# Designs tried in a protein design chat: VH-VL binders against q67xv2r213to389. Part 20

Target 1, 177 residues: q67xv2r213to389
Amino acid sequence: NMEQLAKTLTSLYNIYDANRKPDYIYENEAEFRSLYVLLHLNPSSGVMGEPLSLWFRKLTFALVKSKEICFVRNLLRLYRMGNYKNFLSRTASEATYLQYCISEHHIREMRLVAVQYINNVCYKLQPYPLLRLSQNLKMKELDVESLCHECGLETCTDPDGFTVLPVKQSTFRSPED
Below, E stands for the ipSAE of ESMFold2; O stands for the ipSAE of OpenDDE; V2 stands for 0.75 times the mean of E and O plus 0.25 times the DockQ between their complexes.

## First folded at step 21 (VH-VL; framework fv_felzartamab)

Design x5 (at its last look DockQ between E and O 0.26; V2 from the best seeds 0.00; counts 0 for: pae E 4.4 > 2)
Fold by ESMFold2, look of step 21:
Structure x5 (fold): chain C 177 residues (1-177), chain A 119 residues (1-119), chain B 107 residues (1-107)
Amino acid sequence: as target 1 above (177 residues)
Amino acid sequence: QVQLVESGGGLVQPGGSLRLSCAASGFTFSRYAMNWVRQAPGKGLEWVSAISWSGGETYYADSVKGRFTISRDNSKNTLYLQMNSLRAEDTAVYYCARVYWDSYGFDYWGQGTLVTVSS
Amino acid sequence: DIELTQPPSVSVAPGQTARISCSGDNIGSSWVYWYQQKPGQAPVLVIYDDSDRPSGIPERFSGSNSGNTATLTISGTQAEDEADYYCQSYDSSDSLVFGGGTKLTVL
């Protein structure tokens, strides 16, 4: 269905372009154009279309400066850097309903990047609190625990009843089905 | 305020034993990995030993392995270092140190306790 | 197993910038921590994770780490900055290691 959405958006963009008024943004135009970027965050997705580097060059000045396009350009940079914390934080605070719905797969991907990073980098003798993961990943703590288990990682409870992730576990695996 | 207080240092003959203690307060001790770091008089810092938050894993510098044992009692908020088969080169001020949040650095140190090994 | 090398001493005039190096094989792939130690006192963490300052550490302290060298930089050096400075890092087995220390003299 993402393929059909991309085709529908392309048709909409052609209508916008055929009716182009200089230095003008049609109602909701910036948001709908931003969805193209979100559909193409991962170049290996099944969604066909023009490469983003060329696509951005074709935007009008007004669109380039719009809140919606600036947001997704920043999100693209964060995605490519693997900066999960800022990607998830800004998506949670700034994404419209449509932007969020289209981004759900990439949100999950960034959450997996976070779990892998923390397991690989943090100090083995001091476990990582799931509450901190919950805050950084914008997930309920129980969902974070399930995500860790899906990745092949075990969690445990500290003496005060808080769930923690012991790091440097050799059992990490990327979820594949 | 976070506070770490070492005790148990003193003068001991080569081959002797000492047990150091570090009393912790002002933070949730059972959530932190703890370390011992020593400094011989006029010399630099040397890492000695580490223990996980639960006490389930321990690590030692090669110079003390087999002779020193790190342990903790989370119910008493206390870190220990049992030092056996002491040598003159073990003479140092011994610090206990708390690992900085989700890193490898030490944000709080005790004032140290002096261990002197000499005849 | 990683060895960290620091110069034994560095001297600077008040108000000038001091730079203290910490050299180690591929140290840029690990986080580096810096401690200040004044005579008769325990060390104080001044830089963590290469470049971050703990609360209460003046902005004149900064750090960097790339390649085989980490550097502690003190801009606008003051007399109170006179101390011994140690770098610290870790190896792939999570063993911790300190550099030999650098005596900073503010003349």
Scores: ipSAE 0.209, ipTM 0.657, lowest interface PAE 4.4, mean pLDDT 88
Fold by OpenDDE, look of step 21:
Structure x5 (fold): chain C 177 residues (1-177), chain A 119 residues (1-119), chain B 107 residues (1-107)
Amino acid sequence: as target 1 above (177 residues)
Amino acid sequence: QVQLVESGGGLVQPGGSLRLSCAASGFTFSRYAMNWVRQAPGKGLEWVSAISWSGGETYYADSVKGRFTISRDNSKNTLYLQMNSLRAEDTAVYYCARVYWDSYGFDYWGQGTLVTVSS
Amino acid sequence: DIELTQPPSVSVAPGQTARISCSGDNIGSSWVYWYQQKPGQAPVLVIYDDSDRPSGIPERFSGSNSGNTATLTISGTQAEDEADYYCQSYDSSDSLVFGGGTKLTVL
């Protein structure tokens, strides 16, 4: 589970920290440290540690400028801003396998934000195709349908045979993660 | 093939009323949300009103709320805009526009009909 | 109500890249649409959902939307691209909103 993963990553972090050399970056260190950031994206996650703002200040210049740290810093900004479009797009296109795995919970959170946004802001005038929504959420259409149902939204089939959200629905509820 | 044709524009005095129509053809009208957008002479585009595909939901710009009423008759493939208590600032070319099928932009527009409110 | 701000005018030489901005608070979280309007004509949708092109729109037209700014980009601008361009989005009050428009001049 995530708690066990956090513990393991913390142990690894201590190992890297204990063996730190000035102006030296170990192989895969940037990616490893990026995982730490992703683990701490949500301050309510219950993961122990110092604020990320302080954490970043302790990184070497070389690490801060690494593509891995730049990537997760961008994700952190997107996450905090609730920018679900770019968060979902970038995680889908640029995250490594491990980064994506650690981010799955956050991805789900952002997908829920997206579904809520579509239902409350965009989806008001005409049915919204789930296919289009799947493209935005970066997930399969059938999974989108399931997610919508979990959120208390109903789906139907339009005259052309496509699954759609028929109208803005007041039954939306955010499921517990 | 998709065609939107506005009508009903003309000259009207302040405080007067006018009813615009938009005749739709070349597509299944009842499946699409519709909008009215206006453009004052030499000015930019201003959204006026929107109506859902079924007519169950209507939306209005603050500038026309309480004065304008959007409606539709899907059996006649026609969109309407009832304009009451007209003001000089309502003078504009009024466009009807169709909402893009899988989005919320306007993919088809009519040629527009001119409404002039003047004493 | 949300306000979308566009530059009044943009000039570009033929073959160069034109960029038209549309600024609004947290507009990156919304979907932005772009319209081209030539004199005496109705507007034409050129970009929807930030970056997608309707069929028939040249590939030189592209769009992006992030943070507080959406951008319409016209690569290899041609004389025929001279027109007024409007951005459009939706606000939190369930209203549609247009930018003020940008006149693109091809020098």
Scores: ipSAE 0.103, ipTM 0.700, lowest interface PAE 3.1, mean pLDDT 89
ESMFold2 (binder alone), look of step 21: mean pLDDT 93; pTM 0.948

## First folded at step 23 (VH-VL; framework fv_felzartamab)

Design y1 (at its last look DockQ between E and O 0.37; V2 from the best seeds 0.00; counts 0 for: pae O 5.4 > 2)
Fold by ESMFold2, look of step 23:
Structure y1 (fold): chain C 177 residues (1-177), chain A 119 residues (1-119), chain B 107 residues (1-107)
Amino acid sequence: as target 1 above (177 residues)
Amino acid sequence: QVQLVESGGGLVQPGGSLRLSCAASGFTFSRYAMNWVRQAPGKGLEWVSSISWSGGETYYADSVKGRFTISRDNSKNTLYLQMNSLRAEDTAVYYCARVYWYSYGFDYWGQGTLVTVSS
Amino acid sequence: DIELTQPPSVSVAPGQTARISCSGDNIGKSYVYWYQQKPGQAPVLVIYEDSDRPSGIPERFSGSNSGNTATLTISGTQAEDEADYYCQAWDSSDAVVFGGGTKLTVL
């Protein structure tokens, strides 16, 4: 269905381009054009289409300046950097419903990047609180705990009953989608 | 308010021993990893030793390994550093510092206690 | 394992931006922490986990960490920012490593 969505969007873009007015953005045009970027965040995803560098050059100045296109351009940069904190934060605060729905796989990718990173780099003598993971990953704490367990990591309880992640566990594995 | 108070410093001859204490208040001590960090007069910060929140795991800088022992008593909210076989180069202000719950690094430090090793 | 190198001093005019570097092999694969120490005082944490500020630290303090270099940035530097600054990381063996310190002078 993502392939069919990409084809439908391309047809819509052709209609927009055939009726192009300078400095004009049709109703919802910026959002629908932004979806193309989100479908192609990972070039290995199997959703075929024009490379993003060429695709961006074909946008009008008005579209390039739109909040929807600026948002997804920033998300693309954050995704390529592996900057999970800002990727997840920006998506939670700025994505439209459609933008979020298309991004769900990439949101999961960023959450997995985060769990792996925290297990590898955080202080062994101080377990990492699931509350902080919940805040950074934009997930309910129970869902974060489930994600850690899917990654082969164990959680435990601190002296006050809070759930924490002991780090530097050698059992980490990337879960299959 | 969070407070860490070091004590037990003083003048000691080379080869001597001292035990430093760090009294903690204003927080749940048993949830935090604790550290000793020292600073020779006019010099930079040097990590000395770490102890896990439960006390089950300890680490030491190579310069003090075998001579210093970190320990804690969670029932008394107190961190200790037993320093044996002291050398002139151990002369420093010794700080205790906690690692915050959310891995914020060393968010609270004591005011330090001076250890002077001199003949 | 990892050694953290800082310039011994940095000078900046009031209101300008100060940048203090902390270099180490693959330091970008670890979280970096920054401490401010004024004469006769204990260190104060100003940046944790590369770029986050503790409560009470002014927004003019920011941090970044990538590749082999972490950087503490102070925008709009004020006279009270004059201090020694230390970077800190956890070594791969969970030892604590401090940089040698940078004296920031606000001229």
Scores: ipSAE 0.341, ipTM 0.736, lowest interface PAE 3.8, mean pLDDT 88
Fold by OpenDDE, look of step 23:
Structure y1 (fold): chain C 177 residues (1-177), chain A 119 residues (1-119), chain B 107 residues (1-107)
Amino acid sequence: as target 1 above (177 residues)
Amino acid sequence: QVQLVESGGGLVQPGGSLRLSCAASGFTFSRYAMNWVRQAPGKGLEWVSSISWSGGETYYADSVKGRFTISRDNSKNTLYLQMNSLRAEDTAVYYCARVYWYSYGFDYWGQGTLVTVSS
Amino acid sequence: DIELTQPPSVSVAPGQTARISCSGDNIGKSYVYWYQQKPGQAPVLVIYEDSDRPSGIPERFSGSNSGNTATLTISGTQAEDEADYYCQAWDSSDAVVFGGGTKLTVL
């Protein structure tokens, strides 16, 4: 499971960091180190470690400028700012398979934030199509519908045959993760 | 072709009343929320009021609350703005604007009608 | 109520990239819309939901929204792009809020 994966990766990272040859950079080191950032994206995740600000300062210039580290730095910023739109977009388009797997929990968090935002701010004047929401959440429409239902939201079909959130609803609840 | 045409603007004295209309065509009017946005001469855009597709919900800027009333007749494809107790600061071009489909952006605007409040 | 702040004016040479900012507290958590208005004309929606373009809007128009700043970017700016640009969002009180507008001058 994800918890075991996180623990394993953390352990591997610590072993590597403790035993690595100074000034030596492995071919996949950037990607490997990027996983550390993703593991520590949410300080409340239970993953222990030094603050990321200090962690980044210890990286070599080459690593800091790598596409992998740049990518996760951007994700970190987006996550901290609650920019679910760009977070979900970038993870979907640019994350490696392993990065995506490690980020899955955070992706779900951002999706919930998105649904909450849509419910609170959007479609109070007119319905909001799940198709549009699916595009933003980077999910299949049916999965979006399920997610909305999990959040206590109702859906209906508009006159054109599209599934929509009909009105702003007060029944929203964040599902337990 | 989507078209919005405002009318009813003109010169009115302070304290007077005016009713604006916006005739909509080229789309299913009853499916879209509508808005009034105004622009004083040489100034920026200011939101005035919004109304839901059904007319069941209305929203107003604080500057016009209690004085202006937004309404719609879906059978006539017409949006209205009743303006009472007009003030000099209400002088502006008034636009009707359609909310973007399933969004809150205003994707279509009329050409506007000028309201001048002056003694 | 939230306030959206735009620079009063931005100047760019033809062919260069223009960037117009729209600043507001936690604006990155909201959807931002952008409108173009030319003299004597009604506003035209050029960007919706931060970064999407309506049909008919040139690809040189793009938008982004992150943190406290949304940005309208016009790459390869052309003379016809000279106009006033307004950002718009919804505040927590369910009111529509416009920025003060930015005059884009193409030199």
Scores: ipSAE 0.021, ipTM 0.647, lowest interface PAE 5.4, mean pLDDT 89
ESMFold2 (binder alone), look of step 23: mean pLDDT 92; pTM 0.944

Design y4 (at its last look DockQ between E and O 0.47; V2 from the best seeds 0.00; counts 0 for: pae E 3.7 > 2, grease 19.2 > 18.9)
Fold by ESMFold2, look of step 23:
Structure y4 (fold): chain C 177 residues (1-177), chain A 119 residues (1-119), chain B 107 residues (1-107)
Amino acid sequence: as target 1 above (177 residues)
Amino acid sequence: QVQLVESGGGLVQPGGSLRLSCAASGFTFSRYAMNWVRQAPGKGLEWVSSISWSGGYTYYADSVKGRFTISRDNSKNTLYLQMNSLRAEDTAVYYCARVYWDSYGFDYWGQGTLVTVSS
Amino acid sequence: DIELTQPPSVSVAPGQTARISCSGDNIGKSYVYWYQQKPGQAPVLVIYEDSDRPSGIPERFSGSNSGNTATLTISGTQAEDEADYYCQAWDSDDAVVFGGGTKLTVL
């Protein structure tokens, strides 16, 4: 339950703040504080809490410069831009286990953004290879094919047996909308 | 390994016709959309025509529509451009170019064949 | 229906960063591709899908695309980078559009 997690994290942060020592970061503090950002990537998700703009102002300078906080600040920017390639790549290479687990819903959102974008903008005369989508979305090829089908898109096979996505299909539907 | 070799260029009078060929080797030709791109002497690149991997869809630049016909024979690994009603402004080096299977750029180009339309 | 506009030339000192622009209405809503062409040679793809680099292209080549402008960036520019550079996009009818080309000169 994401609302319970947000409340628990806020309580933990209050304990950290009550024991604040200048230029000191408690063990795992930066990681636990980073989770708040990930819970609130989408402000319309309904997870209650302080808006991120105010929340960031309360961080110590040491925490602001930590790798964990810098990472999630970067992810927030990528999420807002819709930059699925970098969002998925950075999450795969830099996220801790906890950061990844909390991000799973947003990872799915970015994968859906990618499928829609590819269908809208790519070259109709050359179907898009599922292998490339698999690499960019950090998904197994069979899972990518299932995702395309969930979005109302059909796949086909090229002359060498590779699965490809014909683009500009009018049947696209977001499964979350 | 991958090769694209254009042929069929030459000198022709205005109103004449030429047929360009592009022989492909070193890859599975039928997996790739193909394009003709031309470059007039001292000028930039200009797209001419596209054909889908199976040959089922063709597109043309407005400047050549109705005069040029792109086609392919996947059993012979060959791309064609039939050019009719040639004009002086069609004078250019004509390249065939392959659409890269997993990136959509033109990753392999032939050396080009020169078409000169002059009276 | 999209027209791609490039500056006719760009000059840069060796070791400095060169930026070549490609302007088009809402070009940020489509993928942009970049080609390098040296005299007497066919073009070579250097950037695809806005920002991705083919194998064998040096890391000093990078690209971006946002709003009405795509940009090819060459950091640490070398003499061998002197060439003509073309941007390319697909228009809404799946036609291919090239920019007019930019001559990069390394002083």
Scores: ipSAE 0.310, ipTM 0.724, lowest interface PAE 3.7, mean pLDDT 88
Fold by OpenDDE, look of step 23:
Structure y4 (fold): chain C 177 residues (1-177), chain A 119 residues (1-119), chain B 107 residues (1-107)
Amino acid sequence: as target 1 above (177 residues)
Amino acid sequence: QVQLVESGGGLVQPGGSLRLSCAASGFTFSRYAMNWVRQAPGKGLEWVSSISWSGGYTYYADSVKGRFTISRDNSKNTLYLQMNSLRAEDTAVYYCARVYWDSYGFDYWGQGTLVTVSS
Amino acid sequence: DIELTQPPSVSVAPGQTARISCSGDNIGKSYVYWYQQKPGQAPVLVIYEDSDRPSGIPERFSGSNSGNTATLTISGTQAEDEADYYCQAWDSDDAVVFGGGTKLTVL
């Protein structure tokens, strides 16, 4: 499970950091180090470690400027700013398989935030197509429908055969993770 | 082709009343929320009012609450704005604007109709 | 109620990148829309939901929204891009809010 993966990766990171040669950069070191950022993306996750601000200061210039570190730094900013749309978009398009796996719980968090936002702000005046929501959440439409139902929202089919959130609903609830 | 055509603007004295209309065509009017947005001469855009697709919900800017009434007749594909107790500061070009279907934002606007409130 | 603040004017040379900011408290938690208005014309939606473009809008138009600032970016600015630009959002009371507008001048 994700908790075990996080613990394993943390352990591996510590072992690597303790035994690495100074000023030596491995071929996949940038991606490996990027996982540390993702593990510590949410300070409330319970993952122990030094603050990311301090962690970044210890990286070499080459690593800081790597595409992998730049990518996760960007995700970190998006996450902190609550920019769920761009967070979901960039994660879907640019994350490696391992980065994506480590980010799955964050992705879910952002998707829930997005659904809440849509319910609270967006479709008060007219129905909101699930197809559009699926594009923003980077999910299949059927999965979006399931997520909406999980959040206590109802869906319906419009006259053109599209599934929509018909009205703003007061039954929204955050699913238990 | 989507079209929105405003009408009903003109010159009116302070305290007077005016009713604006917006004729919609080229789309299923009853499926879209509609808005009125105004723009005073040389000034920026100011939201006036919104109405849901069914007409069940209406929203107003504080500056017009109690004086303006937004309504719609979906059978006639027409949006209305009843303006009462008009003031000089209500002088503006009034636009009707459609809410984007698969998201929000106003994707289609009319050409606007000028309302001038002056003694 | 939220207030959206825009710079009154921005100037760019042809071919350069124009950036128009829209500032508001926690605006990054809301979708921002951008409109272009040329003299004597109705506004035209150029960006919706922070960063998406309607059909017919050139790719040089892009948007971003983060923290307290949304930004409309026009890369390779052209003379025809000279116009007033307005940002728009929805507040917590379901009211529509427009920014004050920015006059973009192409030098």
Scores: ipSAE 0.366, ipTM 0.780, lowest interface PAE 1.6, mean pLDDT 91
ESMFold2 (binder alone), look of step 23: mean pLDDT 92; pTM 0.943

Design y5 (at its last look DockQ between E and O 0.72; V2 from the best seeds 0.00; counts 0 for: pae E 5.2 > 2, grease 20.4 > 18.9)
Fold by OpenDDE, look of step 23:
Structure y5 (fold): chain C 177 residues (1-177), chain A 119 residues (1-119), chain B 107 residues (1-107)
Amino acid sequence: as target 1 above (177 residues)
Amino acid sequence: QVQLVESGGGLVQPGGSLRLSCAASGFTFRYYAMNWVRQAPGKGLEWVSSISWSGGETYYADSVKGRFTISRDNSKNTLYLQMNSLRAEDTAVYYCARVSWYSYGFDYWGQGTLVTVSS
Amino acid sequence: DIELTQPPSVSVAPGQTARISCSGDNIGKSYVYWYQQKPGQAPVLVIYEDSDRPSGIPERFSGSNSGNTATLTISGTQAEDEADYYCQAWDSSDAVVFGGGTKLTVL
């Protein structure tokens, strides 16, 4: 499971960091180190380690400017900014398989944030199409519908046959709660 | 082509009444929430009122609540704003604006109609 | 009720980046919309849902929203971008709220 993976990766990272040659950069070191950032996107995740602010200061310039580190730096900003749209877009389009796997729970978190965001602010005066939401969440429309239902939201079909969130609802609940 | 055309503006004395209309065309009017937004001369945009696509829900700015009434006739593709007890501070260009189906932004605006309240 | 605060004016040289802020308590929890208005014209939606552009809006227009501040960014500002810009959001009372507007001057 993800928890075991996170622990394993953290342990592996610590072992590597403790034993590596100071001036040696492994071929896939940038990607490997990018995983550490992803593990620490949420400060409340319970993953042990130093703050990312300190962690980044210890990286070589070569690593900091690598595409992998730049990518996860952007994800970090987007995640903590609550920019679910760009976070989900970038993870879907640019993440490696392993990065995506590590980010899967964050992706779910951001999707839930998105649904809550829409519920709190939108579709007060008219229905909100699930198709629009599916585009932002990078999910199939049917999966979005399921997610909305999991969050305690109701959906309906508009006169044109599209699935919509009909009204702002007060029944939202995070499936994680 | 989406079009919104406001009408009914003019000069009116304080305490008077005026009814604005917004004729919509080029889209399925009954599916869209509509708004009135006004702009006093040389001032910023001020939201006045909103009405749901069905007309079942209406919302008003505190500055006009009790005096203005928003309504719609979906069979005529027309939005209305009944303005009673008009005040000098109600002087403004009044825009009708459509709420986007997908984004909830005001994606289409009319060119506005001027309402002048003066003795 | 929420209040959206914008700077009254922003000046930028042609080709430079203009940034217009829209501040409000917890505005990052709401979608922010941006409108451009030129003299004698109706407002035009230039950014919706914080950062998306309607069709026909140049790519140099972008938006962000986080914390207590939303920002409209115009990169490579051109003379035709000179206009008033308004941010807009929905408050918890389901009312629409506009910022005070920002006059963007291209020097």
Scores: ipSAE 0.087, ipTM 0.711, lowest interface PAE 2.3, mean pLDDT 90
Fold by ESMFold2, look of step 23:
Structure y5 (fold): chain C 177 residues (1-177), chain A 119 residues (1-119), chain B 107 residues (1-107)
Amino acid sequence: as target 1 above (177 residues)
Amino acid sequence: QVQLVESGGGLVQPGGSLRLSCAASGFTFRYYAMNWVRQAPGKGLEWVSSISWSGGETYYADSVKGRFTISRDNSKNTLYLQMNSLRAEDTAVYYCARVSWYSYGFDYWGQGTLVTVSS
Amino acid sequence: DIELTQPPSVSVAPGQTARISCSGDNIGKSYVYWYQQKPGQAPVLVIYEDSDRPSGIPERFSGSNSGNTATLTISGTQAEDEADYYCQAWDSSDAVVFGGGTKLTVL
């Protein structure tokens, strides 16, 4: 439950702030504070809290320079740009277990953005290989095919046995719409 | 080895016609969209025409539409460009190019065939 | 439809970083491809989908694309990188569009 997690994290942050030592990071503090950013990647999510721009200004210098905070700041920028490829790649290679678990909804959202983008902008005269999608989306090929079908898109198999996505299909629909 | 070899270029008078061929080998030709791209001497690359992997869809640059016809014969592994009503501005080296299966870029190009349109 | 504009030339010293721009309205919403062409040769694909390298292309080649500008970057530029460079995209009607080309000179 994301609401309960947010309340627990808020309590933890209040404890950190009440016991603030200058230029000091408590064990795991940077990771737990990074979770705030991940909970608020989408401002429409309904998770309560102050705006991220204000939140980042309140961090100590030590926290701002931490690996964990730098990572989620980068993810925030990638999310805002819709840069699904780097968002998914960075999450797969750098996220801690907790960061990954909180990001699951955003990972699916970026995968849906990718399918929509590929269908809209890639070359109509040649279908897009699901192997390429599998690599970019960090998904098994069968799961990618299922995601395409969930979006109302058809896939097909070439004579060499490769599964491909014909692009520019007018049947695209977001599963959330 | 993937190979693309253009032929059929030469000197032709304005208003004349030529047919270019591009022989493909080293890959399964019928799975790939193909393009013609030209380059006038000392100038940049200019796209001419595209054809889908099956041959069912074709696209043309505005400068050649109605005058040029792209086609392919997948049984002969050959791409064609029929050029009619040639003009001086059609003078260029004509390349055939393959659309990569994975990158969607033009990953293999022929060495080109020169078409000169002059009185 | 979409017009791609490149500077006609860029000069760099060996070992320096070369940056070649490709400008177009909302080009950041399209995938951009980059080709290298040496005199008397056919073009060679060096960057696809904005930033990816084909196998065999050195790591010193990189690309980015956002807003109205895509950029090819060559770090640690070498003499063999001297060539013409073209950006390419598809327009909204799936026509292919090339930039005018940039002559990179390594002095």
Scores: ipSAE 0.069, ipTM 0.619, lowest interface PAE 5.2, mean pLDDT 87
ESMFold2 (binder alone), look of step 23: mean pLDDT 94; pTM 0.951

